# VHH binders against Protein BPS1, chloroplastic (BPS1), part 4

Target 1, 306 residues: Protein BPS1, chloroplastic (BPS1), of Arabidopsis thaliana (Mouse-ear cress) (q9lmm6)
Amino acid sequence: ASSISKLVPKEKSDILTVSWMKQAMESLCETHNGIKTLITDLELPVSDWEDKWVDVYLDISVKLLDLCNAFSSELTRLNQGHLLLQFALHNLEANSPQNLSKAQSSLDSWKQHIVSKNPRIENCRAILSSLVQTLNLPKVKNSAKGKVLMRALYGVKVKTLYISGVFAAAFSGSSQNLMYLTVSNELPWAQSFMEVQNTMNAEIKNIFLSDGLTVLKELEAVASGVKKLYPAIQQGSIDPISLQPLKDSVTELSNGIDLVSKEVDCFFKILLSGRDTLLENLRSMGASTLQATSPKKAAGKNYRGF
Key: E = the ipSAE of ESMFold2; O = the ipSAE of OpenDDE; V2 = 0.75 times the mean of E and O plus 0.25 times the DockQ between their complexes.

## First folded at step 1 (VHH)

Design c1 (framework vhh_surovatamig_d1; at its last look DockQ between E and O 0.01; V2 from the best seeds 0.00; counts 0 for: pae E 21.3 > 2, placed apart)
Fold by ESMFold2-Fast, scan of step 1:
Order: sequence, then structure tokens, then C-alpha cells
Structure c1 (fold): chain B 306 residues (1-306), chain A 120 residues (1-120)
Amino acid sequence: as target 1 above (306 residues)
Amino acid sequence: EVQLVESGGGLVQPGGSLRLSCAASGFTFSSYWMSWVRQAPGKGLEWVATIKQDGSEKDYVDSVKGRFTISRDNAKKSLYLQMNSLRAEDTAVYYCARDLYGDYSWFDPRGQGTLVTVSS
């Protein structure tokens, strides 16, 4: 969690961008890989974990996988919109009345597509609320290694929840998904996190107060470019040179969406692998240990993978 | 229920050829413009080619122009893409779709697509 301050862009205009989302998701992948290394370094075998530590990890991981699926769904939806933009640009370049009519139809459909609500993104609010309600620093008795691990997991959960909230807010176009997390003062990074959260949330709120079709910078740049072309399309003539800003914006958005999608997929795989490894270790302990030890260390509901 | 079933993909050497087919059902095929779109590994969707209801007008993305030919058979409710002089860059899953002229069904992917791999 010491790298939380790196989430604040140098310029406020870089907040709520696809570029920031790529970097934030990449940061989550690094953070969750780091926790796997920490577990190994602490030499704390899963068999020595308290049942509630296992349950905490498994419950969190399932909900995070659900969030990743929702984000992937929205990225796929935006990518489908990119297809409409490609078709529109191709027809605008042809510059005939028939092609301009086709372009107008594609652009109108694109605008309707990007403002339509994604049910999976709407469901993120419930998942995030559930995760926030369980955000507590666990008390650990008589285990210095267990205390280090639980404090690290808490920090990872705080960072993950905050970034996921920003993603949900950006994709839903609703500030209701924005997190206002309270962090335990016991932790040396608590003050730094609160400062980052306050700075980011203040600027995000300002962006939501601005008039626009979307809150994502690259997507709004495309929307603005489309709006500027409508008068020329209606007049039946278009200057090929005036299309370049829109082409540039469309390319930037497409490349950004691809990069964010790759990082979300990476995060999903990290979560799934971590969950599978933990479940396999629990099964191996149950198989190699005599019947005296319970194989139900992870409750039946937590034995099922995604 | 609108259904589009793509077929004809496979592994092919650079410079080779493949013919993709799309079987349509659940709608009046002859009344819609049809398109081919593709998705390369780790990339977004890319429009490839479009054909008018009666086959009289065809359009292509610049990178495939002169190499790919889109065609249709309204009696058989089938769409085709003849791919010649294939390049490594053409490696992608190929989908057929109805054009977006007041109907959003082509953004509801009805088929699983067909994989084209161009590799030596």
C-alpha cells in the first residue's frame, strides 16, 4: 500500500482517463502479486492459518472476480461502439450524400449505445457496498507473522476497493459508486491513503459536475468530435482534413480500451490463480492428513471456484 | 431468433487463401446489409467489409482491399468472405454481422466466430 500515492496523476486533467485506468489496474496486478510473495516469505503454511483468514481471502476474491467480469463486460460494450465509429469514419471519408447518410446513422447509433446502461455495471454498486461493509482490520492473537499478513491483506483490500469504486463510477457515469473509505489509524500509510482519496474524489466530483456525454476523457473527446461534424454532415459536405481530430481521438480511445482490457484480464487471472492455489492447498492437506483433521476448513460454499 | 453461424477458418501459411461462410437464420436476410468484422488476439473489434442487400455495393477496410472479396447468396441466406494473399496481420476471429441501420442486432453477437491463424 506504500505505492498508493503513485495513483494520483501529476495533472488533475489525467483523472478519469482510460490511461489512468490502465495504470491503476496494472498497479492492482502488481499489488496482488506482491501479496503472494509476502505469504511465501512469511513461511506461513495455509494449514496454520485461522479459518477466518481463509474465509476472508476466499470471500473477497469471489466478489473481486464478479467486479472484473462487470468491467470486462463494459469494455467489450465500448469496443462494440468502436466498430460503429470505424464504419462512420469510413463513410465520412467517402464524402457522398449516400455515405454521409450512412455515417449519420452510425454516429446516432453510437451515441445511443454509449449512453445506454449496462446492467452488470449497475450491479457493481451492490458488490462494492458488500465489500465495504466487511472492511475491517482483523485482530490477530499470538502470531507476529499472522499480524503482518492480515495488515498487508487489509491494505490490499483498501486499495482494491478504492480503485474498483473509481472504475464503477467512471463506467456507470454515477458518483454513487465512488468510495469514501475509513482506514484504521494503526497503519503507517493510513494518512497518505486518506489524502490520496480526498484529492482524487474532489477532482472526480468536479468532472461529474461538468456538462458532457461521458466522464471518461478519451470517450468525451470522441463525443465532442462527433458533435462538431453534425452541421457539415447535415449540409451534405465534409472537409476530409476536419476528420483528422476525430480519427486521432477514436484511435486513442480504442488503444486505451485495449490496454485497460488486457490489465483487467490480467487481474482476473491473478485472482483466479490465487484462489485455485489456496483451494488446492486445502484439498492437499485434507488428503494427506489423517481423518482427524477437517477437510471443511474452507466452507462448502467457498470450495466452488468461479 | 436471429442466428449467424460462421465457418471456414483454420491455420494457413502466409500468402494462402481461405473462404469464410456465414449461415443466417431468424430474419429476412435479403433485406439487410451484411458485414464481416474481426478481432485479433488482444485487440478490439475491427470492421473488415460490408455488402449491400442485393450485392451491388461492397466496401472494405484499406488493409484488405484487393485481397478480400465479400459476397452473398440471398437464396441460401449465406454471406461469404474470400481471403487471398493472407498475412500474419490477418490472424483473428472473424464474425459476420447485420449492418446498423436502425437495428442493433449486430452488436448482439449471435455467432461464436471462426478463427483464422496465418502462420508459418
Scores: ipSAE 0.012, ipTM 0.549, lowest interface PAE 9.1, mean pLDDT 80
Fold by ESMFold2, look of step 2:
Structure c1 (fold): chain B 306 residues (1-306), chain A 120 residues (1-120)
Amino acid sequence: as target 1 above (306 residues)
Amino acid sequence: EVQLVESGGGLVQPGGSLRLSCAASGFTFSSYWMSWVRQAPGKGLEWVATIKQDGSEKDYVDSVKGRFTISRDNAKKSLYLQMNSLRAEDTAVYYCARDLYGDYSWFDPRGQGTLVTVSS
């Protein structure tokens, strides 16, 4: 409900910033932790779940773990580019003609690095498309608690898919991963989500139309700072005070990438923990079921591995 | 730079017809499924129709089946929507969009759209 509306930042200029990405992932962590609390509060143990619910949960969670791995891979790749920026800044501070030539070469390499393709991000489209194809509000017969849970899980899935689509679009530099989800209109939050999606997608589309090197604003700030320094670098003399804007943008980028990486790791751990807990519950109930029915035939029947 | 320019909208009476066009540039048009989406006043985006790269597969939202026909001309990099038997509920801004997989679960609209108004 209101947690979806908080995705829209107070300033539209904050859309597709690394800071916003950190906050969006933080919100996903909170949302997924809230499902654990809801399951407990509903007193709806896994033993009362329909097999269909279990199958859906396991399929979704493994796909979300794959997305987290792709996002972490890209964040690591971007952070590795920081070495090129550090080397460049070191040489710019030394300010000799030889050092300025080395700095320019390192900055050129950094630009090539940030626009290069990451195969794991290129594969996110297939994962997202698969998740969208199974996006539905399941019908729940004869269980009021089950209905509450399935409606909550649907909302969590919609939020997670949309944010993941924005991440994939930002990292790939392509709006092809940007989601235009249609959700069930019977849910009270559906209109709010559609408004958020329309607002966010309009601004993201405008950012993709811009003339920048990248759509991530902290990366573009570094690229712009580099561009503004090129005339002085090529002339072989640079005023040390003119380096400060570039230094500031490099620090902001590095810190932002570290913070987003921590939140992606947090999300991964929440998903993995929830998946492991479900599998342990199924294994325990399978052992109890084997005790009650017959141990000779039930050994593999209740276990749902990968 | 990717550009999509919609045209052909206007004011028509119920039961009338319009043909929408979309001129595409800045990408390999024949490599993408293409879609029409619409936005009625005060509402969100609604998918209307989708067509495969070679035009051999088409799909429509139920409310327009039998009345609307999507088509494309890859040589002219153009997408079309023939709208017949128009109703008041068809009133909307219509956008063309790329749809890489043809699954109509997400779209890439870029143009200003073209307004269709159906009113007596």
Scores: ipSAE 0.000, ipTM 0.109, lowest interface PAE 21.3, mean pLDDT 78
Fold by OpenDDE, look of step 2:
Structure c1 (fold): chain B 306 residues (1-306), chain A 120 residues (1-120)
Amino acid sequence: as target 1 above (306 residues)
Amino acid sequence: EVQLVESGGGLVQPGGSLRLSCAASGFTFSSYWMSWVRQAPGKGLEWVATIKQDGSEKDYVDSVKGRFTISRDNAKKSLYLQMNSLRAEDTAVYYCARDLYGDYSWFDPRGQGTLVTVSS
């Protein structure tokens, strides 16, 4: 319960920053690692798992991997856009008419690149919707440990869905990806989550109402910097000092993207590792069962024919 | 499918030289500007050099000017980066990139780049 409140930044202006995104993804990493620890602590071997539990884990994990891939692809795309910015800055520094023309073209291309849609991000809606459709707290009969596990998985799913929705919304530039999840009121953290969700979504919606090129703060800063320089570029005269703010913004964006990318990669690895571990355990169980069913070769009674 | 495969990376001492190669496939290589980019550990992606389709124009990031030379062989569909006087700060994974001013894609899951490590 205490972990979801951490998603609310101290400053409203920190929402949809690369810093916030990093922290949010880091929190997911921690949460998923925590589940792994919980499973260990419960001393609930996979052999004792109901098939349903295994299915839930496998289903959510593969879909989350797909989301991670989508996010990674978008971060890569943004990083590619950064190359256009670097090229533009390089040409702006040269400050010849030809270089300025190249810079302008590069910046125009960057704008086009940034506003373009990523099909992987667009597909996040379908993935998220699928996960939401199966967002239920499973009833567990005759297993106290199983009940604890399912509740934990449910919580992790809720948190992951919400954060993933925010990421999808931010990357797509569409508030339609924002999740309004309904959490079971029987859970002690349900109210807290709902409050956080409401608070965060309200602020995010406000950001979407802005006239900016993008909802990501650092990216918008770059866009704003570019906009400010455009008149000078068109006039064919740039003050080198005037480039510094854009340089700084570009650097900040790049660094931020890198940090978020690292956390997404971390999350991907955690998910993959968990899945692999489970599958390996299942495989080993199957092998043991096959060995047990191997008929002991009946020792051929040598019927010594009298 | 567009494919870019980098090679030639390795460990080199400061002041040493390396030549990177990129083999391109899946597109008309000669029709595109090509670039090298790099990513140092813990840093973002950095542009290094770009070359025009016919090789008549070349651009470099300031930190590598005079040390690095970008070249291409359109017949072989290959891009090259000659790196001389290597420095510790040049340590990075180097990637070949198709440069299309907004439509370019250098990301290839098959192309993991080539690691250049400059260390004493």
Scores: ipSAE 0.012, ipTM 0.285, lowest interface PAE 8.4, mean pLDDT 86
ESMFold2 (binder alone), look of step 2: mean pLDDT 84; pTM 0.858

Design c10 (framework vhh_surovatamig_d1)
Fold by ESMFold2-Fast, scan of step 1:
Structure c10 (fold): chain B 306 residues (1-306), chain A 121 residues (1-121)
Amino acid sequence: as target 1 above (306 residues)
Amino acid sequence: EVQLVESGGGLVQPGGSLRLSCAASGFTFSDYAMSWVRQAPGKGLEWVATISWDSGSTDYVDSVKGRFTISRDNAKKSLYLQMNSLRAEDTAVYYCARDTYIYEGSWLDYRGQGTLVTVSS
């Protein structure tokens, strides 16, 4: 059964929302925690891994950590805009010419802030392209447990790459980051994944063709609300009651960004913990090897061949 | 200056075929994924198909899968859409589009003028 099918929201309108992003990132945390449980259940020690796969895991995990850092930086940047929106709303309620002038300035600053580029997000394309180059189903000879683990890890890579691509596309406002992954047909979940990818990509592309300031639904709701206020601000007349929909949208966006940020941080910690565990295991093996060699040394030649 | 010029549209009967072409200039064509998008009368823009920069990956909206084929020739800086088994619902203006940075109005800056496809008996 494919856990990837759960990524498709019940309604198409939920695609590219901070709500969906929270759920998608939460599912990645569950997936990566599940792989740790699978390793335990299969009783496969790290020492049974081929050296090649250890190196590949370390390289992949550092790149995923870089993606998490990029996503966190963008969520922080978007959340900084919340202060400008709160200041603007406070001044709009006062309804004086001085306060309306301050509100207009704050809203102009917010709009400029939202459309500005984040270099860390722009770097996501290079990271994702590099990760795709490592996407291959490994062959495991005569190890049933190893085969199960390698196939599970491959599925985790596919899911992680696809979701990361959607995040990068959403945050960059560029479809260049959207993944078009090819999955081996020998896997039972391959057809389900291809169907999910095709459905999601079609809807995402249609959202990118809309006349919005952003592709994130909650952020666009705020942008639309702000746009509607400009004529009223210029006329010098704001009805405080008419501000409630914008206040609600601003609160919803802020809460959503906070929840996505917490899930990204959770994923970062899971990845970091996995790397630390593997590195510590490698260090312990090195120490054991040195210890095994040192106590055996004695004065004179050791003739091991005869 | 980025330029995209579509051609190949026309009137065709249901079940017929058309081949759309797009000539690109003003940018390194082989560095970009390319898409076909369409707009039916009185409707919004709808994404139809995408092809990766190296032709290694293609994707289609479900309603055209098995009927439409997107392809490109990087040496000629050209994008194509082979449309088979055309239906009345495929009637639209078809645009060649470069996958690029998007914000309010941005997507439209890198589309051609479009080519009209009318499927009618």
Scores: ipSAE 0.000, ipTM 0.285, lowest interface PAE 16.9, mean pLDDT 78

Design c11 (framework vhh_surovatamig_d1; at its last look DockQ between E and O 0.01; V2 from the best seeds 0.00; counts 0 for: pae O 11.3 > 2, placed apart)
Fold by ESMFold2-Fast, scan of step 1:
Structure c11 (fold): chain B 306 residues (1-306), chain A 123 residues (1-123)
Amino acid sequence: as target 1 above (306 residues)
Amino acid sequence: EVQLVESGGGLVQPGGSLRLSCAASGFTFSSYWMSWVRQAPGKGLEWVATIKQDGSEKDYVDSVKGRFTISRDNAKKSLYLQMNSLRAEDTAVYYCARGSDWYETLSGYFDLRGQGTLVTVSS
């Protein structure tokens, strides 16, 4: 089975979770490191390729960096909401009328904070749409190594687009960000991918039809816990034992956000490193290749890919 | 232009003390609640302490209560955090933040924060 099938959780309700997002982003980091290694191991000469493939890779990678920045901004925003939850819990534990009033205000502010829109997440839709338009398996002639690389890059792009779409849907609270990708049947993993996509998308849409404040399981658990406390806050009496489930949910959410943030940062660094390695390799090989491929009577012709 | 500049961080031994400062400019400091928040290596943001506009009300996270003291000098437009009996778990970047109410201080993008000040508690 493919790495993509490993991302299907055992419980359908666990598809839109911070835990799944951590695993999915970690999988992307592994996949993109594999591509960097493959490019290096194949030792492809610059002259074997159309100039345009390098430009395409650089354009795609900058758009992926923009998606990472959008995701990081939302994770930072959710983490800032965690401060309101910490303050609320502190005041709930104190259990005086003044402290309960502060706790209620903090929880109200937290609810407003988590439902507010992040413009960077809204912009993900345009970026994803642009990336989907370039999703084609190119025809490669006269190069076995080139065929391997192009097919690998296509598979990576499919996986990256799908997972990014799920992230955008989860963070925006809109299923309109979900990808419905069509992949070439030439590839042995095409059927497996389509099955995973259909299964995941069906369940994600079911979650969006559910009555809730958010679609992320860990975030909704906190929201549900908050809702259950309002009657007790209004009555001016909090049982300390009744606070433990909310404290546990808040801790789980915070830890999950931290883990996803680390993986998004890792992915961002892998993308930057890949770009730097490609550009440095092309500059170095461009200088060497110019000497090697220059006709014996050529006068100052530029043979670099740009 | 609104600006908050943290300072006073550094390396200290466990059980030591540090005094953090936050210098405010570009707004009426005395009209705002102020807070200290921190971020430990590999962890999320944690609220530490909050102080009312006139200093009459102060709140602390339980882990620092009795060890840390938040204070302000409205004439000097400065916020302070006196940290005593420091522990390894206090190692973090410390940021100051403002708000019109205590809850507003704890939310938003913190675009009014500076680079923070690093506190490392190590033997």
Scores: ipSAE 0.010, ipTM 0.495, lowest interface PAE 9.9, mean pLDDT 79
Fold by OpenDDE, look of step 2:
Structure c11 (fold): chain B 306 residues (1-306), chain A 123 residues (1-123)
Amino acid sequence: as target 1 above (306 residues)
Amino acid sequence: EVQLVESGGGLVQPGGSLRLSCAASGFTFSSYWMSWVRQAPGKGLEWVATIKQDGSEKDYVDSVKGRFTISRDNAKKSLYLQMNSLRAEDTAVYYCARGSDWYETLSGYFDLRGQGTLVTVSS
């Protein structure tokens, strides 16, 4: 049941959970679908768009696709780590000295895997910075529809940038990716956004100050579970009952990652489709202009000279 | 023209009830999450309630939970807010807004908002 996310920040404990991430990405999907619908409802054909409108859309879309790819790659990477955990759990269940050794090795590998950096995620900062640099509300003259469109696109951009920044920060384990966006004070929601951003970012920063292996709650739960088992592994005996918390955490993480992945994929498709549609429209316009400029072959009046 | 028009505001005594209405035009109403927001005198814009396209999901700010009910009629392109047990602190201009879930609201992204209707709760 897709719980409607409260407009107020959730509990501090809900920040940087896979559940929260899923909801955030789902919200982006809805928002971007909404903008498409708005464009349609405005009955503003692309032919009537100013170049700047097209540029705004195309710039945002391509960069967001790159971010999606980065996020997808990280989620895939995390899933790969899951295989190590599964292998470890399997060996822990066997509870022989040889199996315990294998389990420990696998867990060590998992730790190393989790703390490793993803270059695609590291590159998100550059993408986000680029988008922030162009974060402006264009002035639209003599087009009420255009004004509405630009305001909408601006809002969507702000939302997307902020959420993407949080994702990038969470995945990179660096608070440097957090966005502190400045929204135009001409917009009635600007103050509210700024307040929320400040509050959320403060909480996120607090999470980053923790001594955990990661800032993702479910991933940290796994890490903590692993840590708790190490003494028993080293002693050469594990109580099967003691494995259950780790099993549960691993399952929760895996399920959460899958859900986030699906939403990221959905968002990617939405962005791609929107971009493709716009480009197709632009091409069709170009073709029509070329056809219009093709000189009508003057039907040679066959002057039958008598 | 794309617009939202609120109605139903007025003066009411504490403990009283009001029903706000919002008429939507110029867009596919059924395709959007809709929200009510309010602005009290001297305060910023506050989110009040949100409803999903099909009405299957609803959310409220804590201060109005149990007292306010958001609903919609997609056929009539209308949004409603039933306000019961009104309090002085509910005094505000109430706006109908086109916008979806938690994150959209947090970002303050309302691509469309009405002119508002004044609700005054006073003895």
Scores: ipSAE 0.000, ipTM 0.227, lowest interface PAE 11.3, mean pLDDT 85
Fold by ESMFold2, look of step 2:
Structure c11 (fold): chain B 306 residues (1-306), chain A 123 residues (1-123)
Amino acid sequence: as target 1 above (306 residues)
Amino acid sequence: EVQLVESGGGLVQPGGSLRLSCAASGFTFSSYWMSWVRQAPGKGLEWVATIKQDGSEKDYVDSVKGRFTISRDNAKKSLYLQMNSLRAEDTAVYYCARGSDWYETLSGYFDLRGQGTLVTVSS
């Protein structure tokens, strides 16, 4: 419950910042690593898993890898926009009519770049919807350890779905991706999650009602700074000290994107490693079963590759 | 097929020099502006230098000005970056990019061909 509460920042102005996104992704990494620790602490090697537990894990992990790829694609796209901002600032500092013309062209290109749609982000809604349709707490009979694992995986799925929905909404600029999850009331953390969701969704809706170019605050800060400079660029009269706020906001954006990208890459590796380990264990079990039982097993769903 | 292939990277001590090359094929090289961009580990992309189609106009990010020289040989369809007085902060993977105008060399980075060339500046 404590990790869920960390999603709500102390200052509401920090909601939908890249700093918050970094912290949210760190929280997901910790949560998924915690599942690995839990499996070890429960002494539940994959060889002891029921098929439906394997199905739950595989469903979560595959779709999360697809979401990570979409998020990384968007972060890379935003990173490419940084080149246009760097070049613009270089020319604004030079401050000749030729340089101001180049700066304006670079800033115009940046604006066009920022508002363009990313097909992978637009596909996130389909991925998230499919995960929501299968959101359920499976019943576990005759296994106290299995019950603990399945409850933990359910909580991981709920948390991951919510955070991924917020990321998808932020990157797409559309509140249509924002999640309104209903969770099992029998779980002790359910009330805490509903409080977090209600608090976060209310504030995120307020941000989407704004007249800004984007809902990501560091990106909007840059867009606002650019908008304030256009009249001076067109007049050819740039006050050098007026550039520093824009420079600071561009640096802050770039550093924040780098940090979020690093955490998304970390999360991807955690998911991939766990999935590869599961599939290798299933392949080993299939080979052992083939040896002990019959040669009939060779094509089943005991493991997955690329 | 349109290709850009970077080479010439390596490990070098601070204060040392390297010369990067970018071989172009599959398009009319002399019709395009060219740029070098770089990416340090765990960081975003940074523009380094840009050169006009005929080589008559060059520009550099301030941090490399006076140390790096961009050049091109249109007959050999090659772009170059001479890097002198290298510093630790120059450590990065270096990529070349083309565009019909200078800002297009910056907007299409992910469409670069090849793997880039790694420059490591370390003692």
Scores: ipSAE 0.316, ipTM 0.750, lowest interface PAE 3.9, mean pLDDT 81
ESMFold2 (binder alone), look of step 2: mean pLDDT 83; pTM 0.848

Design c2 (framework vhh_surovatamig_d1)
Fold by ESMFold2-Fast, scan of step 1:
Structure c2 (fold): chain B 306 residues (1-306), chain A 119 residues (1-119)
Amino acid sequence: as target 1 above (306 residues)
Amino acid sequence: EVQLVESGGGLVQPGGSLRLSCAASGFTFSSYAMSWVRQAPGKGLEWVATISQSGSETDYVDSVKGRFTISRDNAKKSLYLQMNSLRAEDTAVYYCAKDYFESLGYDYRGQGTLVTVSS
């Protein structure tokens, strides 16, 4: 609850920034590490879990790994754009007609590159929709420890879905990926979450109404800086002092993307480690068929449904 | 399919030298300007050097001018980076890249070559 409240920045201008994304992903890493501590504190060995709890964890984790892969793909794509910006800045500093022509071409290529669609990000909508379909709080009758665990997993899923939806919306440039989750009133943090979701979504939608090249603040700052330089490039002369704001914006964006990438990688490793531990525990139970079916469940296949 | 394969990285002491190579395939190598870019641990991508299609023009980032030399062999479809007087700050994964005015033609899921400058 209080960790969700920390996602709302004090200033509206800090919403939809790579800085916020870094903090949000870091928060997910903390949340998922917390569930490992809870499992230890409850002294619940995996062998005591109902099959449905194992299936829930494996199904959620494989889809979350797919989301991490999509986000890493987009961050890598944005990093490729950074090379075009570096080359453009190098040519702008040279300030000859030939170099200015090269700079303009590079900046035009950068603009085309950042507005290009990423199929992996488009696929996030399907993954998120699939996860939402399974968003329910299980009824646990015969295990107090199981009830605590299932409620914790439900809360983790709600938080992960919401943050992932914001990432998908930011990267796709479409507010359709924003989550409007309904959470069980049985949970003491439900009201707090609904307030955070409503506040964040209202501000995010306002940002999407803005007429910009992108919705990410640091990326839009670079785009704005590029736009301001076109008249000077056309006129064939660049004031070196006028390049500093763009250089600063490019550096800020690059550093921000790097920090977000590190947190996404951290989250991926946490998810992968959790899955590996679970699969090893299932293997230690001596049933060869359990290990044989686990990779297929990880792929999102369920024989009961499809 | 465009493919770029870097090699020649390794561990070297400060002040040492190292030569990187890049083998290109899947495109007309002699028709494109080529670049070397690097990514240091915990940092973003940094452009290092560029060479024109014919090899007659070269450009370098200020921090490597006089220490690094970019060259190419169009017959062998190969790009090179001769690195002299290496410093700890040169530690990075090095990648070769196609002309910036086209798609980079580089996939970050592919390999680069690691250069570690340490005593």
Scores: ipSAE 0.000, ipTM 0.277, lowest interface PAE 17.5, mean pLDDT 78

